# Miniprotein binders against q56419, part 19

Target 1, 326 residues: q56419
Amino acid sequence: MEGRTLEEVQEEVFKRHGVLVPKKELEDLAKALEEAGLLLTEKVEARLKEEEEKLKRERPMRLAGLSYPEGEREARAFLEAFRASYPGEGEEARVLLMPHLEPSRVPEVYGAALAALEKTPPPERIYLVGVAHRPLKEKAAALPVPFQTPFGPALPDLPALQALDALLPFELFNTPLAFREEHSLELPLFFLKGRFPEARVLPLLVARRSPELGEALKVVLRDFPGLLVLAVDLSHVGPRFGDTPLTRTLAEEARRRDLGFLERLAEGEPEAALAFLGANPTRIDGVEVVASLLPLLRERKGKVLAHRLDLEAPTLSAVGAGTLVL
Short names: E, the ipSAE of ESMFold2; O, the ipSAE of OpenDDE; V2, 0.75 times the mean of E and O plus 0.25 times the DockQ between their complexes.

## First folded at step 7 (miniprotein)

Design n4 (at its last look DockQ between E and O 0.08; V2 from the best seeds 0.00; counts 0 for: pae O 10.8 > 1.5, pTM O .597 < .8, placed apart)
Fold by OpenDDE base, look of step 7:
Structure n4 (fold): chain B 326 residues (1-326), chain A 85 residues (1-85)
Amino acid sequence: as target 1 above (326 residues)
Amino acid sequence: SPELLELLKELIEYLKEAIAEAKKALKEGDPEKLEEALEELERLAEGLFRLSLLAKGDPEALKYLAREIEKLEEEIEKLEKELEK
């Protein structure tokens, strides 16, 4: 009903169905729906406030027992199985692009990330940059609290986070509720913590391109060296994302865009990668993250280790995932 | 997230109630109430769908939500067709 009056609805029903529904009954229903919606909103707001207070201390697991095992032993077996799903060898990463899609959908892509991590010396800290699927108050945010994992808490690097905040023109520590359910951090963090249990983490979210973030991180990385991880998905195509059901043509276009994006990143040409996407008609998820991190991606040569366009059969939609090492 | 799932489940139950009211309006022969109810249901279903897109972290939850949304859409479509009779 955004912009339609009850009279317009009544008229449309009458035109379509030849039945005149009394306006009062529609009003009563609309009011009941509004009241129920308000009650739901109030309950949700109260719960969100409670969750925000908890997030001042720690970020609990939200996907344990769903996307990955809650128990440490089972979680280790999970890591080994995912590693085994990728038959290749990895390369040492200074920058790792990996997915945040449900792990079971793209096991070999996560396996490729694990393969790269096997060739990577244990970092002192991990800059984990995810995608904000919820609105942020600023272009980017961080949550400076422990993130729970089956392998124990991923501890924040507070000195490095503070250094980053000091270089940004906005408050970095904003929108804590955006982190509560953000899978773009939780899922990659499972794999990262499992491989590097002693690494501190800088959990970062990007909602909109922030060139300031990339420039600030470039400075911070000099004093606080670590592994940079871009936790991003690629194309999102099909009915879930506003397209027709997946066709061969649509899948080929999604793959072309995904691979063309990753290959240009692998050549150290992130601006060319962004330019290649243009209006981003296949909705590559990682665009705002890459656009924010340009200073860190320039002139770095690397390798695409894996790519998959995974079909979600119930919705006839597909999501691209890739692993890139720089 | 479990919380988002719970919220979405609550919204689905609310939608089911709204559908039941729409069906009642249909039975009572009140086409205007039915159309308004249908428009509101469509709005709520769209809202639910948008919210379900935020639940990307739980494939099973997403599948469940997608199925429930699809069922709701089918019920809306059936109600619309019944209104056309």
Scores: ipSAE 0.000, ipTM 0.262, lowest interface PAE 10.8, mean pLDDT 84
Fold by ESMFold2, look of step 7:
Structure n4 (fold): chain B 326 residues (1-326), chain A 85 residues (1-85)
Amino acid sequence: as target 1 above (326 residues)
Amino acid sequence: SPELLELLKELIEYLKEAIAEAKKALKEGDPEKLEEALEELERLAEGLFRLSLLAKGDPEALKYLAREIEKLEEEIEKLEKELEK
């Protein structure tokens, strides 16, 4: 019909089949990769759903054998050693600020918290407010299940948690998986449960400042009195956190920011403490928690019991930790 | 498993290189080099599938793999569009 020569037909067949064969193989590869990716996504989603179902029953200890001992006897001795690392006396706390940094890095700061707990009447419940290190679906979250410790389970105060949820403009029980590995609750809880074995707990995380949380907690605390604990760290400075290498000048600035912040909180002036930090140049991680809890911190005077800016020599960086009672 | 994750990362890098060679061969009009690159992609895709089965009990590895496969699918789609021209 078109009068093609044999050579023309052969050349066209080679061009078409050569291109089509690579194209078909690419299409098959893309389909295979898409199917593999879909299968893997479904497996990940199923596994995450399994983890969420387990968290409906309890939150297992994750840091036993890593940050603190697994066994109760060894855990009790560990607790006593930390108290001994702070030779001073505590004061009664209605509000306690304590760290969530690895305990072995700041033993006297945790010891100061234990000293404060010695002077504090055993509460019915502890409002434990940590810092979310994984994303939350809302500004804040809670997980209303037992948290395991070497001293036994820390039981949730379900009525207080439900009252809090009812007062918030968002669902409080919104991100169970964020609690799975959250050390800002687990590490302080070890010390709190060791000293107050009968207290129930409200395990709370803050991702972004929520004035609504503070106002709701003020109402809930009237009906469900207890100990308020801010489990926060202070300055984060050095290359690990985006700075130049740690110098004496940067370390001195971090200490000044940490202490100035704590001292203003101790005067009952949390707005002034936040204003003192300005743009937060040393990255104090307690800011979002303090900003959420303003109604609970105003006009409460107290004392800074301990502070340490702890050096991370391998990273030329440092993290600050403190103990404050109000 | 850090061992499995490192194998997955290495395999992903080989896939990226094979895609780049295929694109280069197509632009240069070199059908022999294009065929070689596509054959390598097939072998690597089979390896990736086998490793994905081993990642069954490792949600971090599965999540990493799913994200990287999505990126590779985008690059393959671009290559397919170029082949249609």
Scores: ipSAE 0.013, ipTM 0.352, lowest interface PAE 8.0, mean pLDDT 83
ESMFold2 (binder alone), look of step 7: mean pLDDT 80; pTM 0.737

Design n5 (at its last look DockQ between E and O 0.39; V2 from the best seeds 0.00; counts 0 for: pTM E .758 < .8)
Fold by ESMFold2, look of step 7:
Structure n5 (fold): chain B 326 residues (1-326), chain A 85 residues (1-85)
Amino acid sequence: as target 1 above (326 residues)
Amino acid sequence: SPEALELLKELIEYLKEAIAEAKKALKEGDPEKLEEALKELERLVEGLFQLVLLARGDPEALKKLAREIEKLKEEIEKLKKELEK
């Protein structure tokens, strides 16, 4: 240490260390979270293992009796009532965009999806792509087990899922617990299984944009043809989502962005649809799914069948939902 | 449990600041202490991942937390790679 005294060296070390992070504060926070995590983790670890063992066999209904009826007869009547809420005709879909919002809030939007399925030849399998509402270890995930519905189990297409897993640069079956309460799969699946009782399902979640998923799905769909479903909601505006209280101006902007997004998708221009949203100021839910699936959406023209921006009066907020066929 | 979700939001913001400070000090910090601090940050973010994964509540609020936690994991990964250089 030429040119420096011991005190000068000690001061330099202290300055570097002190500037980085106040060590005691970080250690105190780490210890507090560790104690909470250790206590919660032990009890949660036992429950986690139990829930994971259940999910190795099947994914049970979580929303029966809440969002749709538990019994098969009542569930069929419920499904037919939703079809009746949309008096129009559908179109055949090779790709269907439909919501995952609570069905009673947007009945005609789900009805439009049923009208499209009415015109669609029964597929051998359905690629159901939802939005992860819990964290995933990777950009996307799947769960290769039966999903229970009031219409019977929706069986997984294991060969197609295994082919998809083999083409991805990450393990596809990576976060089983993220599926446990994932409504973005369960709610659309109710309608899809009710209409196509023999179709197998690939239950997929996207957390973050994955171009790799879209490229892999393009390959898998050639060998395992089926119906591609984007189970996504549109704008989320208002205080529940971080905005000032919902105004007429904000609602009109959300509607404009929803419809502009859908129309550009309907023209076969998914990149233009994403560019139209920019920073996504109205928080359209479908952006990560669309961005992941670009190879499957390009040059596919279609039609917007329905849209609603539904008001949440108690929260002074709104959520958009739409039905698009390609 | 809205209070629990709000606490999780506050913890995430605290971790964002801690990671930002680690980024600023990367070139001027003690490599051994910086590496140890990154291991602690990684452990904390993983714990938060597990808490949000198992949490109950508004799905939209949980999604927002999930995306932020995923970003924190990415930032820590970047810092670890930069430290290895």
Scores: ipSAE 0.640, ipTM 0.842, lowest interface PAE 1.3, mean pLDDT 85
Fold by OpenDDE base, look of step 7:
Structure n5 (fold): chain B 326 residues (1-326), chain A 85 residues (1-85)
Amino acid sequence: as target 1 above (326 residues)
Amino acid sequence: SPEALELLKELIEYLKEAIAEAKKALKEGDPEKLEEALKELERLVEGLFQLVLLARGDPEALKKLAREIEKLKEEIEKLKKELEK
């Protein structure tokens, strides 16, 4: 806030809205903003710039030691345990839909993804499409830097990223700070890098449906073939997401929507999958990603390998997760 | 912090009200008032955008804020286009 006193802000709000915000509330707001780094102070701007400069070189691990082991040996044991949690065999994937939920919540769903990867020839590159949990300047973004993992850095495919950027009507390399703590890329990448250590990666985020992204990727995939990974969760129901506590009826509806969505994708009918959700009342996370990638999902038949609706008991809320191969 | 998220929500609600006032200014035929309001709205929305990028908390709560910011940006762009007519 350039030079305006809290009193000037209070007066302005009063003049505009006829509401006198108590000075204490403004002070608490200002303090909370300061503490939250939300005051665009020179200090916050400097910090933003510093964080952006760091992300020009690499994206460090944020969830190592929390969601997965930091050490390579322990990380390999982690992968093996997750694979063991899924008793089935996988299928070869050209497209893999997998979760980005905390791995410990849905181990068998990640296990199913690992099973599919075991049947998949090592790709030269992985198109990893996650969900933006932060705002982007554009509908989608990429970060063209190495992503750190316990298995070494996941290196970007710069030629393929450049080819994609050239086909998009917007700058692909936008909003680097949105990648800094984005778990929708970090968690799937752990599993992918662990199985395909030599694969290059295209880390992509979708904030809003971008049909342009799907069309551009369809072209890029011809010259730069690889595995497409949709890192998406499914239904989000319960108090954390604005619903009543999880009931049998709510859980059944969430499962019905999750499975109905996945099954229609498995049939090669992504438009039917989106239409089936309508207004998406159970808040399936992957809708904007699927809507962006329609050209790549059409007419591909596949199989649902796993699904779980996982209860978060402290909040009586649940999140759906699934693994689909195409 | 949970407190930071609530503050961001309050800021979003304030911006929604400010956009509603800008829409009134458009209807009243006061282009100068609208232009000034839009400049301030753009500044505030950009600030909000940066703040949400720095914020820590529940990813789903942050995602919701992100979507609200996008809606605000779209509304501002609509008002700008109307001002240019």
Scores: ipSAE 0.709, ipTM 0.884, lowest interface PAE 0.6, mean pLDDT 89
ESMFold2 (binder alone), look of step 7: mean pLDDT 81; pTM 0.745

## First folded at step 8 (miniprotein)

Design p1 (at its last look DockQ between E and O 0.49; V2 from the best seeds 0.00; counts 0 for: pTM E .798 < .8)
Fold by ESMFold2, look of step 8:
Structure p1 (fold): chain B 326 residues (1-326), chain A 85 residues (1-85)
Amino acid sequence: as target 1 above (326 residues)
Amino acid sequence: SPEALELLKLLIEYLKEAIAEAKKALKEGDPEKLEEALKELERLVEGLFKAVLLAKGDPEALKKLAREIEKLKEEIEKLKKELEK
């Protein structure tokens, strides 16, 4: 960052009190940010192009050795330990809601998902719908490449992805870089690929609710049957998320909101589940995915198999996770 | 880096104010200068979009930034469409 520190750039931004919209002042700010290496350097653009080209071929593991073991034998044992963390029996799923939270934090919730998969006939394909944690150019996106796992590559279902793309009013394959570090696909996929090694995958991300996605998926699922997975977390409460420190009252509210949401989904009432949340004061993470997929969730009854509101002691915060079969 | 994420947050807040002022200026201002300012706002928001795609940090903090950037893009698109009338 020649000639400027990040502290100096921060001071420049603050000096523009009472922001005016003259083009020159915006250009001067843009230039300062470019000199600090934040937005528009040749290095950033070159890195973007390089990473994007890699992602047109495959999506490598990013969390092996961090969230799950890198070797196949160890990964298999890891899966077995998670199943053992949930002593209950699963149920057959046509739709599975499961978390994308760090697995070691909610082992029985992932174990419940595995129990459901034990009761589920092996699908030809899995529609894996996660939550974009990076910006997308459109409301939703897919990446039609193999996703690496310790159990081998999860191959894309190209015909189903192409059919979906053809039905949408926007290009589905729009933001490859958003998939580079997206744990909401990678973490659930580890469990899904371990259980269904022959299934192909449609790796999908939602950034903003898209009714068009749900309508298109309803058509595609008719012609390309498979398992629909909503890979979403629930409440996010506490200082890490902009709240006061976690109290018993806030935790009880978050749990009530999580369970009320899941139970209404389990009754086949996804609109009621969304309405129950109102302004979503505990920041349930699944709302944009559920709102996109309404046509696939209506009138599908099922069961909540597990839930945990997991405490982050260092941050005095908590995140909810659940397992729902429909 | 953590410093880069904090700077991105500050820039987002600055751009929210700039867009609010652009809305006010649309009714009163010089359309040529407003058009050029909107083009530069769009360039800055696109730069933020790319920066967040590459940034390291808490995924939940990055998601919040991503949603704010998406809102900024939508507001700029609305203003550009209004100006082209």
Scores: ipSAE 0.713, ipTM 0.882, lowest interface PAE 1.0, mean pLDDT 87
Fold by OpenDDE base, look of step 8:
Structure p1 (fold): chain B 326 residues (1-326), chain A 85 residues (1-85)
Amino acid sequence: as target 1 above (326 residues)
Amino acid sequence: SPEALELLKLLIEYLKEAIAEAKKALKEGDPEKLEEALKELERLVEGLFKAVLLAKGDPEALKKLAREIEKLKEEIEKLKKELEK
């Protein structure tokens, strides 16, 4: 918006929407736009570039001291407490579906993931596939840098990442800024790194379904075996997500969809899992990830270890979380 | 800020309208108008893309905006391809 004055924007908004945005609101909007980096001021561009340059070296923790402890000793105690929150035993995982929701909301679901990891031989590498909560230039992306954790850096598997990139019809190493604050990788990585300190990681984000990603990963996994982790949440229902406040009926529907999705995955029928959701009216988060990884999920039988629909009381909304082993 | 998210939503709606107008220009057979519109659309969508990358707020709200921007980018690319024919 280089040349248009705030007044021209005001006039255009007025013309289009019949709302005269007060000049002060426009100024606040412009400032918010500037602060939001929408006004590509030289300052915003410089900041973007600086942040991108930082991400060429490492991805620092963003949620340390918030979602999990920053200190290693405290972080280990945190892991132990989460493991203790799940009373069951895990199973060996070749594929692990786990949440990326705020850990404190669904401790037993993360505990179930830890239980599964206890039964899993230490992998050489972890394919960690999260959900892009930011826009990606391509359908999927990777960040080939160390991710900081309280347990030390999670080092990228560069050879495996390069092999994956070579098989994709698009540049895998796109949109590094999308990883900067992406919790769908950071949160599960805390648990994974804590359990498997020596494992290399392939941090992957999916924005949109990419069948190519699943096919490429299937090939890469032959030469570069490892644990596949789907870091996905399930249903998102309530006012935060465009629904009415959570009701018994809405919660039952969310649970039905979550469990029906997970159960079909546990049966080795990922296409049936997707078909079961249809238009996905409860907004299961993991749909695009699962749709991208179909070749890796087919015929793999497993077990649902945990599920929770967690109420966020302030918004009367709920998010589903589950742990599935395949 | 909630205000930033709202602004992003407004800009996305504006971009949707601008894309609709560009589609109209395509149907009307006005390639010059379409080309000019596409240049502006590309600029806007790139700005929005960067803005959402930097924005702070509810992850799910940001995800929604991200998906909308990605769709708009695809629509713009389709229009570009039609102009090149």
Scores: ipSAE 0.604, ipTM 0.858, lowest interface PAE 0.7, mean pLDDT 89
ESMFold2 (binder alone), look of step 8: mean pLDDT 80; pTM 0.721

Design p2 (at its last look DockQ between E and O 0.03; V2 from the best seeds 0.00; counts 0 for: pae O 12.6 > 1.5, pTM O .619 < .8, SAP 73.603 > 70, placed apart)
Fold by ESMFold2, look of step 8:
Structure p2 (fold): chain B 326 residues (1-326), chain A 85 residues (1-85)
Amino acid sequence: as target 1 above (326 residues)
Amino acid sequence: SPEALELLKLLIEYLKEAIAEAKKALKEGDPEKLEEALKELERLVEGLFKAVLLARGDPEALKYLAREIEKLKEEIEKLKKELEK
């Protein structure tokens, strides 16, 4: 009885009762399931390889009809409604921090970004730096293809991207599939392309902090001036993010961390902003982006235009978003 | 005995759903959902072997299981044919 496997006991029971067929049928079912699972894996891998090849040509809209309108006329009205949700005036930006959270959740925060863009001369190009939500093969990546928008394609600035790639100690064009679903580029790009329809774009993702990226971008920006956009969200708190239920105390801490971070950035003190977060207990999104771009943020003073810590009622969680001009 | 039959019925239902999720993951090209579905199928097969042991003296439960496994094998064969296309 003891020292025998479950299989051995099970087979002995079946033999003594003359019911062997169910055991063989179970084993055959397990084999069939394993074979189907292997074939499913191969089909999914083939499908993803096809998508990767498509991404070497262009990056299509994934959120049209979901987060913003697909038609150009409706998309322009959408932009105007968002601008109207922020009644203030903006300031000229050479660096803009804006969210990538679902626009309808923080309309005045996106509106503040639009207000800043109204005061900003049209750039030749936009350095759009988002947060990789899928693994990258390196610390950072770019995708040097047109990104489709309702306002037409956002064309890549190939000379600037190639210069950036040449200055990095790793291949910049390394993970096309990571861009397939990346909302941290698509959502801000909708607003940026709508305001600056002629600007080219450098669509960049950061997975892990890269001091090399910041130093390289500082060099590239000298030869290829443009608008630097940090497309990042702020605190993530509550059960969806591994916390206890959201309380007033946790929400107040998240707001304090968000605003303290933004205010230190606005004073031109990005190292102090990072130090203020410590172990980042409220999980401010984009810490790796700021840490990568220190050379571009130092001594650059500006202003916080907007902030919201937005409640996700169904999950009892919250996400912070802000608009900062430097 | 009634508990063993009810457990077998529940596990068969979960197997049907896991096969459906695997087919859906293939159609959508979602590798995370495919991996989840495969792990769930493995867990359910392990659970099914244990449930058979618990039902070892219940011929009605074993007869039910034999019939349902035959149906599941047919559905798996259909799935495999779809994957080959």
Scores: ipSAE 0.018, ipTM 0.498, lowest interface PAE 5.7, mean pLDDT 84
Fold by OpenDDE base, look of step 8:
Structure p2 (fold): chain B 326 residues (1-326), chain A 85 residues (1-85)
Amino acid sequence: as target 1 above (326 residues)
Amino acid sequence: SPEALELLKLLIEYLKEAIAEAKKALKEGDPEKLEEALKELERLVEGLFKAVLLARGDPEALKYLAREIEKLKEEIEKLKKELEK
């Protein structure tokens, strides 16, 4: 594991799967893996190096056969089933906020995203901005390689990525290993690639708010127009996230914060959305992404298409998910 | 978790390598190497079970991993039986 602390692994597992693996269990696992020579062996380092070298060429599917079907035919049926789970109609999106939570947990929220994509003309490129659930060397990063999907590879827009890199005060192409398992890109990308097979992609991760990213993207979008996608989850509440078990009061507060955040974004007031959250006590996942993209979200009016607070019964915890069109 | 799953996939790959080494040791008639490889396999399988327990949030991943672990256990048991001969 390249320098990942058990806390980072915990956070990643938590962010991806909504499972808080107790730190002790992770420690025990890490110890068992260490004792097994798996964590710090020359072989693991060599394998990580090999994987890093592979990531210079392509990002393979990690969740195929798990979160979504590997086969194209089955993957298309999956898309149709998710679309069918949302009974409403979508709207044309210039900006789409959608979840990256496990699709089976919030099918109608993904269905709403698909409904919006049905009303959206095929973009030349998609700016896919996810949440870094692993540490990045910089505030944000990109991986300029093809991402594998059941619908074929999502090809990078190299000219647009290079233009973005040139405008940033930091190296955009950093921390390739952070992309290896990042579900905040992979899961949304499945739906996006399925709907827009010819679109190029700019896979971006945000670890910390980067106002520079939003300003740079605003410039890049003039010369390289495309669909902006924010792949973010909303509130994270309950024992997995350091709270008491989910209660009606806690759930109502999570919903209030989620909807209040989304509604203010829908009004074209992203600063008001951030201010509404304050210290973000319900841990809305997308805060750093929204804070980075303020210049692109200002004065854009839109509509909240779906919201769900999904209970994870085994942990008595819940995660919010929403779909917003701007 | 996909991370747990990736970790588990990595562990499965290491287990497959360890099984290949054990099979090689068996073919070479080196009981000490076989015993060492079996110990490593047992450790890896235990690690896998712990990782599976951690991956409880993904039933499909768990099913896949459980199947792979069962296959690996069967291979380990076969190797143990051959060591006792």
Scores: ipSAE 0.000, ipTM 0.227, lowest interface PAE 12.6, mean pLDDT 83
ESMFold2 (binder alone), look of step 8: mean pLDDT 74; pTM 0.621

